# VH-VL binders against b7kms5: the designs that were tried, part 15

Target 1, 80 residues: b7kms5
Amino acid sequence: DTFETVRNTIRIESEVDESLRQLCHEERITKETWLEAAYLYLCEKPEELAQVIQLAQERLSQRKAIADYKRAKTMQERFL

## First folded at step 1 (VH-VL)

Design ne10 (framework fv_nepuvibart)
Fold by ESMFold2-Fast, scan of step 1:
Structure ne10 (fold): chain C 80 residues (1-80), chain A 122 residues (1-122), chain B 107 residues (1-107)
Amino acid sequence: as target 1 above (80 residues)
Amino acid sequence: QVQLVESGGGLVKPGGSLRLSCAASGFTFSNYYMSWIRQAPGKGLEWVSYISTSGDYTYYADSVKGRFTISRDNAKSSLYLQMNSLRAEDTAVYYCARDIDYWGSEPLFDPWGQGTLVTVSS
Amino acid sequence: DIQMTQSPSSLSASVGDRVTITCQASQDIDNYLNWYQQKPGKAPKLLIYDASTLETGVPSRFSGSGSGTDFTFTISGLQPEDIATYYCQQFYNLPRTFGGGTKVEIK
């Protein structure tokens, strides 16, 4: 049986992706099932959820500045 | 309701200038790149320019580079396009559109404004 | 610049027909391709994003497929309200580029 799913396009750092991919291969799970399980687990643990949200907010602030710079730099390099 | 509304279009002579505005509502404007797209009468869609979330990074199609300037005011949730040295071939309906968010999680143009007509003619 | 070549430029089909439109990118764009529908006098409407994902509220008769450089948009069972011009658009790199559009008409 196949669960009804939606495709979400997300961007994560390549180093994080490689680490997660290795974990998934070792444990015989997929990235999408790991994400689903992690979210569901945290929804039952409000103090841990709050900590993860704080870390996410910090990473988001950092990535906003870096992403804008990298997009401009990459496009300039490709079209020079 | 997520909405974009353009204004500022009209009739202008070759060599003239116009400033287009796009008012955003219903979403956090400062989280999104914004684009201008145009469509000449009876022709296809042509991307014109983008501006990053901060306004620090911009890009222009070669056809408008040096003549058009994109800018934004995040406090007013507004996007602008200053058009100088207008040519007959700039005649088009101009749309503003929400571009990618700063996460890169929504790689789509949605929503679009209703468009504003710019006619360059003597 | 990434060039998007869309074909055909126009087509005429009967209600109930299967209609296919193709879009080819001049370089690999992964799945960063969207499809839009534009009815006369209206702004474009997003139908499909990430090459194959239907936007919420879009009828299931519309579908998209492909990756890399070759993409296909399909209307399974053409309806009268589907008369419009359809555009592909790449979201991989700047400048953002559109296909030339395909005008779909009823015979």
Scores: ipSAE 0.000, ipTM 0.610, lowest interface PAE 13.9, mean pLDDT 84

Design ne2 (framework fv_nepuvibart)
Fold by ESMFold2-Fast, scan of step 1:
Structure ne2 (fold): chain C 80 residues (1-80), chain A 123 residues (1-123), chain B 107 residues (1-107)
Amino acid sequence: as target 1 above (80 residues)
Amino acid sequence: QVQLVESGGGLVKPGGSLRLSCAASGFTFSNYYMSWIRQAPGKGLEWVSYISTSGDYTYYADSVKGRFTISRDNAKSSLYLQMNSLRAEDTAVYYCAREDYYDSSGLPWFDPWGQGTLVTVSS
Amino acid sequence: DIQMTQSPSSLSASVGDRVTITCQASQDIDNYLNWYQQKPGKAPKLLIYDASTLETGVPSRFSGSGSGTDFTFTISGLQPEDIATYYCQQFYNLPRTFGGGTKVEIK
């Protein structure tokens, strides 16, 4: 029998993706199995999970702020 | 599953008005700039308008400025385009599109696009 | 407004051919360029963003290159399912502008 899977589209910063691809190559695992293992492992460790969530929230807030700033700046330059 | 669905297109006479809607699902709508892009029959793509996440910033192509108004309702995950003083030249398939990005860059592309809704302005 | 000049307007090629489409901006847009594919009766689909980055799920035979004012889009081994109109688009400045499109057909 095979695992029932879903295909998700996930956008990751290119530098992070390059680093993760190198890790997967060196350890002979796939990005899919690394993601599954990392999530399952963290679900068993509440303190580590909380740290990861904090980092994720921080990165998301930073990305949103940068994106909003760049878009607003582009619009503002039209009127300068 | 990220999806956009347009509605509200139809036949309208020159000088008339029409309101297009775009329903978003499968993503946090309030986090994205949204655009309307149109395509006249047999012609290329023409960007029409965009709106920022909160609606604080909007911009319009010169061809529609003063006649069209873009708006959004984040609670309903919906985007709108109010089209007034319609002209034969406004006849086109109208697409709504998300301005996606990898967050660190902030430099967008259009993905996904809706299926489009046809607006025909004819007497 | 930044004008995007796309060439050729149409082309016919054989399966397996290398197809190149060019896009020229009226001013320097750095790498702020996207490429879209539109099949008949369908909405456009993103293929490449930031001039050269391939969207996830897009076949590796598609590629983009260039910066500044001159950009190229390439299909390394044309397949029957690649019959479509292709558009470049700049996002360096407002308003957003598209190239005129290139219709790709199989001989």
Scores: ipSAE 0.000, ipTM 0.617, lowest interface PAE 14.6, mean pLDDT 86

Design ne3 (framework fv_nepuvibart)
Fold by ESMFold2-Fast, scan of step 1:
Structure ne3 (fold): chain C 80 residues (1-80), chain A 123 residues (1-123), chain B 107 residues (1-107)
Amino acid sequence: as target 1 above (80 residues)
Amino acid sequence: QVQLVESGGGLVKPGGSLRLSCAASGFTFSNYYMSWIRQAPGKGLEWVSYISTSGDYTYYADSVKGRFTISRDNAKSSLYLQMNSLRAEDTAVYYCARGEDILTGYFDAFDIWGQGTLVTVSS
Amino acid sequence: DIQMTQSPSSLSASVGDRVTITCQASQDIDNYLNWYQQKPGKAPKLLIYDASTLETGVPSRFSGSGSGTDFTFTISGLQPEDIATYYCQQFYNLPRTFGGGTKVEIK
């Protein structure tokens, strides 16, 4: 009720979500606590954190490209 | 903290012109597509126009095409709508709204809206 | 243009009721649909995006479902503060189009 938390909704790829759900079920933890633990752990490991940031940048670039493609496709449909 | 504030509305005669402004604060304005959405008194929502993050691409509803011009100034975190050749049917509350965040790609909704500015076109 | 047909145009219900609003697209829009709430005299507020994802800070009594052409918005346990007009909106194609709105009133 009064533990200081923030509610977030995040969009992640379905295959990643399914894998993470399986992990959380097997280990008896929640996505929320896994995210918190992963971030806190990586903050203490600069080299590993840098690698994760690189992967995140690559994934963001891929998502941006897909979003741009979808935008272009909807524009084509509008003019046709 | 995240906020959009419109200004520039008012009473104008048919055939007149008006320029609306929208001031953004609390977020990186240059990362977002922006839209203008209007609502005639007692009626529903009608999307009017959008502008890309750089301003290089714009789109207009057929009802306003050729009369309205959307623009932005990222250095000033401001969005504009120049309205020319105004008609009685353009009478509406005009909202600016934040659209797609280019950094996330997937999120495409109007999640932040201004309070609106009333434009009344009447003789 | 993609036409969004929203039903009903208005409804009156009691506090605690389950309220259902439907939205039909004139063509397949996958899950590219958002739902907004507009209280009298106020700007619209995003409640649901991508057909079923609840916006941060929005009460769990609001939910959305559907894909393709048929979409549903539900309020489970209507509250007095839910008096508003609700709109669906497609973002599959340009121009962006809204449903006609559903006015929800308390009996």
Scores: ipSAE 0.000, ipTM 0.624, lowest interface PAE 13.8, mean pLDDT 85

Design ne4 (framework fv_nepuvibart)
Fold by ESMFold2-Fast, scan of step 1:
Structure ne4 (fold): chain C 80 residues (1-80), chain A 121 residues (1-121), chain B 107 residues (1-107)
Amino acid sequence: as target 1 above (80 residues)
Amino acid sequence: QVQLVESGGGLVKPGGSLRLSCAASGFTFSNYYMSWIRQAPGKGLEWVSYISTSGDYTYYADSVKGRFTISRDNAKSSLYLQMNSLRAEDTAVYYCARDFEWSGYDTLDYWGQGTLVTVSS
Amino acid sequence: DIQMTQSPSSLSASVGDRVTITCQASQDIDNYLNWYQQKPGKAPKLLIYDASTLETGVPSRFSGSGSGTDFTFTISGLQPEDIATYYCQQFYNLPRTFGGGTKVEIK
């Protein structure tokens, strides 16, 4: 028996990645299985899922603002 | 000012090895994913490999998998590509590029000048 | 792998002309597409990201549109400095893949 899997490209903040990597190493699990377990757990907890979605929206908004600033600064150096 | 400078290209025989370097300056190198892209003379662009900020995650195009190894040294702000078992079809200008991420989307926003690798007898 | 088909492979146009290049993905990539300009002997330069967002400092005569599988890149009022090869590139899945390029030349 095999599971059908999809390979995805994801980028997460370095400090979050390092913390998650340490957790996975200590608990003897993989990032893939942790992500699957976390999502499945939250799908059974609508109120907790809503809180996670809110945090995700806040993080996305912050990343967009920082990225927009960095792009403006980077292109100023590139073309000027 | 952001700069990426490749070096290490040259003429090698089929089956030989070369190590390319990319020296980064003008930005916090350790905060960025980095990629190698190549271009055969008179041909189009082919993405080769990328490496995560920590170096823990890498990906290779099938054409180079098992022969090329991407690595980085954040203390030296340097990116590397170790190329083994070189073939004539690996002849190309090799570019290093910075991966800039925005809300899960990515771009190759700065490229080096490239270094030529020629594989022939 | 996601295959990017770019057309035409080359074109000749006059200064002041409107130039349109197309790019087709073998599967739905949403808006995960970039456009690059490569002048002879130089490294590529990012012009458009996210299918339609113009990079800062890039002249407004360049534009991009499309989503899903069909994308277009347009130069409105071709200038001599625009002679280059243009490439689309998807970043929806690994490996990242480029279109074959479109060489834009002056008649």
Scores: ipSAE 0.000, ipTM 0.643, lowest interface PAE 12.3, mean pLDDT 86

Design ne5 (framework fv_nepuvibart)
Fold by ESMFold2-Fast, scan of step 1:
Structure ne5 (fold): chain C 80 residues (1-80), chain A 123 residues (1-123), chain B 107 residues (1-107)
Amino acid sequence: as target 1 above (80 residues)
Amino acid sequence: QVQLVESGGGLVKPGGSLRLSCAASGFTFSNYYMSWIRQAPGKGLEWVSYISTSGDYTYYADSVKGRFTISRDNAKSSLYLQMNSLRAEDTAVYYCARVSDYGELWDYYMDVWGQGTLVTVSS
Amino acid sequence: DIQMTQSPSSLSASVGDRVTITCQASQDIDNYLNWYQQKPGKAPKLLIYDASTLETGVPSRFSGSGSGTDFTFTISGLQPEDIATYYCQQFYNLPRTFGGGTKVEIK
C-alpha cells in the first residue's frame, strides 16, 4: 500500500515505555499503531479526550518543574 | 568504546547450574533492553532471552523457559543469566547483546555483541 | 514460531563476484528482518536491519531487499574479508528466530 507515513522520535518515561512495549509484544502490534489507534479512538470520545489532554498538561507541567530544578541546581554548583 | 564482555562459562554436568555475567561499558546500560543469544558448536544462532530496561519484563525461548532466569543490575552495568537443570543440548557459546530501537519500533536489532562465553554440559 | 529458511547452506565464489543469499519466512513478516555477519571465531555483527537499511559503518557493497516472505542479501564485489557465515533474523514475533546460516568461502 501507498499510505504515507512520517517518522518521529518520541521521548517518554522509562516505566511507561516498558509497559507499552510489553503490551505491544503480547498483542503483536507496534508503538506507532497503538498511538494511532488510541488517538483515533479518543477523537470519537470528546469527554475522554478532554480528560487525556488534562493529564497530558499535568505531566508536561511536572516535567518542566523537574527540568527547572535541575537547571537551577547546576548553575548554583558551577557559578556559586 | 562501546563494549560487552561475557564471563562465567565452563564445564558442568547434566542437571547442574551455572551463572553467566555480561559487563557493559561505554554506553548508558540502563537505557537498553538486553538479550542472550546462543550458538551450539558448528550450529546456527538461537535467541534465548531478553530483558527490559528496568528488569521488570522478561521473555524466554520455550526451550529454556522455567530453567533459565535473566536479570540485570543497572548500578553495576551488568546482565546475568542463571541457568538451572542444564542439559547436553544447552552446550553452546552464549552471547550477550544490546537491543536497539530504531525509528518507530521498540525491539529492532542487536547492534553490539559480546565475544561470547562457552558453556559445555557433559558428564 | 516463525521458521526462517535460508539458502544456500554454503557457497564458494571468487573475489569480485556478486554473491546472493535468500531467506524465506514461514509467514508474512512485512519488512521485519535483519542480517548478521559472523566471521570464524568471532561474535555476530549487524549488517542490515529492517530488510534494507545498512548499519552505520558497514560497507556499501552489502545490501538487502524484499518484504513479506521472500528476502535477499547481496554482496556486490566480494572481498577476502567477507568470508563469513551470514544469518537472517526476523523480529516480527517472539521468539526471535534466525535462518540456518549461509557460509561464504573464497574459491
Scores: ipSAE 0.005, ipTM 0.646, lowest interface PAE 12.2, mean pLDDT 86

Design ne6 (framework fv_nepuvibart)
Fold by ESMFold2-Fast, scan of step 1:
Structure ne6 (fold): chain C 80 residues (1-80), chain A 123 residues (1-123), chain B 107 residues (1-107)
Amino acid sequence: as target 1 above (80 residues)
Amino acid sequence: QVQLVESGGGLVKPGGSLRLSCAASGFTFSNYYMSWIRQAPGKGLEWVSYISTSGDYTYYADSVKGRFTISRDNAKSSLYLQMNSLRAEDTAVYYCARDTELFYSGDYYFDYWGQGTLVTVSS
Amino acid sequence: DIQMTQSPSSLSASVGDRVTITCQASQDIDNYLNWYQQKPGKAPKLLIYDASTLETGVPSRFSGSGSGTDFTFTISGLQPEDIATYYCQQFYNLPRTFGGGTKVEIK
């Protein structure tokens, strides 16, 4: 039987992507199947899921701060 | 589903003012930078302005700087463009667009656009 | 400002043809380039971002390539529903700038 799939494109930090690629190569799995397995596993582990969500919220806040800084800096570097 | 709906366009005389609104739904509005992009009749796309998630950072194209003011109300999931000292050259369809800052990214592309609102500056 | 030069301004091709549009930046923008499709009377729609990444739900016949200053957008096997104006857009620096657009028609 064939699974129905959707193609999703996500952008993640390059260091995280490199580490994930190395893990997938070593374990002989794909990024897609790792993502599916991680999500399914965490959905059955409420305490661990909560910790992952907290880390995700922290990373999102850090990314927003960096993006805001970068955009502000770009404006300041231009002579008006 | 993500939806952006513009309003406030219309006919205005040179030197007049107009305020455009963009109502957002289907996503967490406060997580995204927002832009206004315009298109003069029969012409190409021209980026006008953006506003950061907090509203603390804004940027304007030179053609509108000093005349237009972008603002947002995150509690109302609404984006605004106050247009003052309007000129014939400002005649265009004005689109609000979501400048994406996704869960995993700080990517900068306009993934959703409203249907636009026409601003005509004429006597 | 970073100038985006798009060519050709218009083209006519037959159903099933390979259509190529080019976009040139006035300075190095790495891969910070997006492609949009605008059908008559409609708002633009994102097709490709980061020069070569296809947006979710966009048919695989659309593709993008290039980096630095020279970029290419290709439709492999033109379909009737592809009649539209296509725009490139850089997001490397402010202000954001668009190419002049390429009108694609079927002959």
Scores: ipSAE 0.000, ipTM 0.605, lowest interface PAE 13.1, mean pLDDT 85

Design ne7 (framework fv_nepuvibart)
Fold by ESMFold2-Fast, scan of step 1:
Structure ne7 (fold): chain C 80 residues (1-80), chain A 122 residues (1-122), chain B 107 residues (1-107)
Amino acid sequence: as target 1 above (80 residues)
Amino acid sequence: QVQLVESGGGLVKPGGSLRLSCAASGFTFSNYYMSWIRQAPGKGLEWVSYISTSGDYTYYADSVKGRFTISRDNAKSSLYLQMNSLRAEDTAVYYCAREGWDYLSSEIFDYWGQGTLVTVSS
Amino acid sequence: DIQMTQSPSSLSASVGDRVTITCQASQDIDNYLNWYQQKPGKAPKLLIYDASTLETGVPSRFSGSGSGTDFTFTISGLQPEDIATYYCQQFYNLPRTFGGGTKVEIK
């Protein structure tokens, strides 16, 4: 092994993970190398990077809304 | 760096009221759920309440429901706990805690304040 | 409410020992369990989340395992700085509940 790497764990939506896994299998690459390549590519494309950041912010807002809903529903069910 | 600083603790008589504050810095406060967790002297941890990012959703432990009110001021990066009708069993160190980076169904307390002592005694 | 039963309440061990703490949930909580370390006079610190995932910066001698109702926390090669009380906590349902804690002391 000629490279020093670190292990990172991330949580993503299962549907996204399944889609990415299929892409990696078909293209014969790994999730790790996909993530590295995508980030490096976007760092050289400021306009596209801004669009990805916007999508990420929208997805984060959606996750927060879903989390709020789940917690409110749990609270409501407890009152029943 | 992330910092949470509690204040407002003290000695109060049974039936009295007290308001705790938690000042947050080093992160975007409005992006995080916040909780209050307490610990009676020599005893374990007890979760008290949480509040959502907007303040629209709150939940309370049965032991404090109807007596305590959690609130937040995102413009001031501050969390509050209004405690009414205090009882001897409310005596505890009260911690302010941030719910971590996972916005799915997890509740991970990744940063805690140092705590503020509330003593309810005659 | 989901009750978390932690055992033992306290233990004493020697430096270098393997220490095991258990936590039982009154119902199935999948892997929705965290472990915290609390040193005397200090706030708790997150060590492990999702039953088995180490928080960043936590030494590898700490580990967690289990799912459903039975969970285990292990310190492999106890160090003097590990003197603390350890707590499990479920986040499967509201209200959030903690175990009673295990006080770890060195002989």
Scores: ipSAE 0.000, ipTM 0.612, lowest interface PAE 13.6, mean pLDDT 85

Design ne8 (framework fv_nepuvibart)
Fold by ESMFold2-Fast, scan of step 1:
Structure ne8 (fold): chain C 80 residues (1-80), chain A 123 residues (1-123), chain B 107 residues (1-107)
Amino acid sequence: as target 1 above (80 residues)
Amino acid sequence: QVQLVESGGGLVKPGGSLRLSCAASGFTFSNYYMSWIRQAPGKGLEWVSYISTSGDYTYYADSVKGRFTISRDNAKSSLYLQMNSLRAEDTAVYYCARSDEFGYSLDYGMDVWGQGTLVTVSS
Amino acid sequence: DIQMTQSPSSLSASVGDRVTITCQASQDIDNYLNWYQQKPGKAPKLLIYDASTLETGVPSRFSGSGSGTDFTFTISGLQPEDIATYYCQQFYNLPRTFGGGTKVEIK
């Protein structure tokens, strides 16, 4: 198999990015191959996969809450 | 300001040994992957080896595996290549080079190179 | 190992000419390709990384394109100081491999 690939662009939190970059540099792997390996590993571990999904849902909720708060604060400063 | 300087090259007989050094200055040496690249007289570039920032991970071209050892001393900002069981085919100018990640790819490009040091293996 | 094939091995051109060099990988390397310039008696200099990104301080007459297996390096207006041998290099897999080089001479 020749590993046909798809290019995508994702935005992740700066602190997570810095930590992952350091790990990849030290272990001699790329972010792409780490992501593939992590997903494939978790697909064979349903209990761990469920925990990761829960964390992802929590992080998504946090991002939305922060965005909503920033918008509300901006409106207060403009109109109050 | 940012510089790499090789030393330790010379004339050696087949079967002999040499240790090359590469001294780094003007940047944080411990943040970079380091490579050795060689070029035989009148020939093209051949990648020889690299070493991770910590020194824990190394890789060698098949032509030198088992004979050459790459190492680094981050406290001294220095890179080394121990060359054993030298052959006529190892005759080349040896360059050290640094590389950093871009987009998390290993070795986005070797942006700083030393001047090279000549190793001649002959009787 | 991934083999890199450059063509032509040498060329002669006039000042002001558009010079094109090609590089072909034996397997898909995405955009994980660098281009280097080596002037006689000097160490190589990185010109382009990630197939098409120009290194800081490199003149805009140099450009790169391509992805997958087929890559092109172009000098849009050859200058006397561009006399050099140019090398492609893949960083997709270990070991890292270079093309055979293209010697660019002025007529």
Scores: ipSAE 0.000, ipTM 0.621, lowest interface PAE 12.8, mean pLDDT 85

Design ne9 (framework fv_nepuvibart)
Fold by ESMFold2-Fast, scan of step 1:
Structure ne9 (fold): chain C 80 residues (1-80), chain A 122 residues (1-122), chain B 107 residues (1-107)
Amino acid sequence: as target 1 above (80 residues)
Amino acid sequence: QVQLVESGGGLVKPGGSLRLSCAASGFTFSNYYMSWIRQAPGKGLEWVSYISTSGDYTYYADSVKGRFTISRDNAKSSLYLQMNSLRAEDTAVYYCARYEDLGSGFTDFDYWGQGTLVTVSS
Amino acid sequence: DIQMTQSPSSLSASVGDRVTITCQASQDIDNYLNWYQQKPGKAPKLLIYDASTLETGVPSRFSGSGSGTDFTFTISGLQPEDIATYYCQQFYNLPRTFGGGTKVEIK
């Protein structure tokens, strides 16, 4: 009996990555298994899942705002 | 090509201090946890300390806790071990080592430096 | 702290022999065990991780097995370049602990 897996590449904020790596190291689990367990757990908890989705939407909005600011600053500094 | 080079070892008297350095190259240093491991002459391996990627998390063996401080400078790709209140039993070759991140677990010490000798004698 | 007990502390064998080293943990560590090779005057080198997974570039004559508290490291067909001290190490808990080492000599 084996599990089929797929390789995914994700980019997360460095502070979050470090904190998650430390948790995984202390608990003897991997980022892969933590992500699987977290998603499966939340799928059984609709109210908690909704809260996580809201946080994800907020974080995505923050990343877009930062990206927009950096783009504008770069154009201004480059004589545009 | 991964390379770790230790320096700073030497002769020191009991009660003295010494600072070890480890220069890393051939990989993105800031993405790896780092450790110091020592080996007394003719004896086995003893883990000393580790430090997380940012330096926010550190751990020490009981034998060195309160006397040794691990630190890192990611901009310089360097790891350090500040050793205070040295004792004869701290005499050892000190190795720096990195943790391998497989994405599927920790393999601990995948690459080691050549070591630097610290001798504590009166 | 998890204590790692290695046996034997030393052995002498001939080229081509099968060499077996054992490592016993003072508590269940699942498969969180590594094996290292240290040649005289050199730094240790990782050979096997997760009890049985061979590190890339390591010859297939080296193998590991076991889980829980009892682990075995085997060299199938000892070569002259294999003369070294071998160490087991648990990475289940902090602090990290090593076995006492097994010195392998050619007779």
Scores: ipSAE 0.006, ipTM 0.644, lowest interface PAE 10.6, mean pLDDT 86

Design oa1 (framework fv_oberotatug)
Fold by ESMFold2-Fast, scan of step 1:
Structure oa1 (fold): chain C 80 residues (1-80), chain A 125 residues (1-125), chain B 107 residues (1-107)
Amino acid sequence: as target 1 above (80 residues)
Amino acid sequence: EVQLVESGGGLVKPGGSLRLSCAASGFTFSNAWMSWVRQAPGKGLEWVGRIKSKTDGGTTDYAAPVQGRFTISRDDSKNTLYLQMNSLKTEDTAVYYCTTDLYYDSSGYYPFDYWGQGTLVTVSS
Amino acid sequence: DVQMTQSPSSLSASVGDRVTITCRASQSISSYLSWYQQRPGKAPNLLIYAASSLQSGVPSRFSGSGSGTDFTLTISTLQPEDFATYYCQQSYSTPWTFGQGTKVEIK
């Protein structure tokens, strides 16, 4: 019996990546298995899952705001 | 940039002792598991032993041919790994590499992701 | 101890060839298998870990497969810099052990 896996690339904030990588090394687990375990755990905890989703929405909103600012700044510099 | 630089190799007579050093930079040394791997001239790779990070207990493990004769230690304040070799035999003649497992993505698989350039130890009469 | 046996011990190949190297463990090691490349006079370089995971910076022409006792390293289109000795290594149980090596030589 073999687990079938999918390989993909994701981008996360450098500071978060460093912290997560250190945790995984200290606990002798992989980023892959931590992600799987975290998702599975949260799927069984609706209230905690909702809190994580809210945090994710807030982080996404912040990234969109920064991207919008950079886009506006680039347009301005292009024509000024 | 991750770098590992070995030093301390040289010519030693059988029964002698030698201490190798490995200076580490470019990563958080105190969190890394470190190993020594050797290679006799014209031969394959042979694992010598490892030392875990202090967080993971700081314990050491050795291959049977060196057990009781070699000691691996670390000085986290100096980012340096050591291999103390006692009661050297002609069979210990090899290039000695220090290695590390730094990638958290690979933490459960224990690969040697970075290697130093190696230092030659020749045990001859 | 887990014994690792590579096949072949050496092979001759030309640039552009598909090269396959196999590694067999004396007992099941799940996917705790890494592949290394060593060019003459240089330190080994990690190519693959966890049997099939390509190390960052390693060209995609390298691939690994297998689990349990039988493992394969494949180079899809051999390049001049690939003439080297390749080693498999198990990290399932200490002592960590390497295969004897497979030398890939110019035909």
Scores: ipSAE 0.000, ipTM 0.602, lowest interface PAE 14.8, mean pLDDT 85

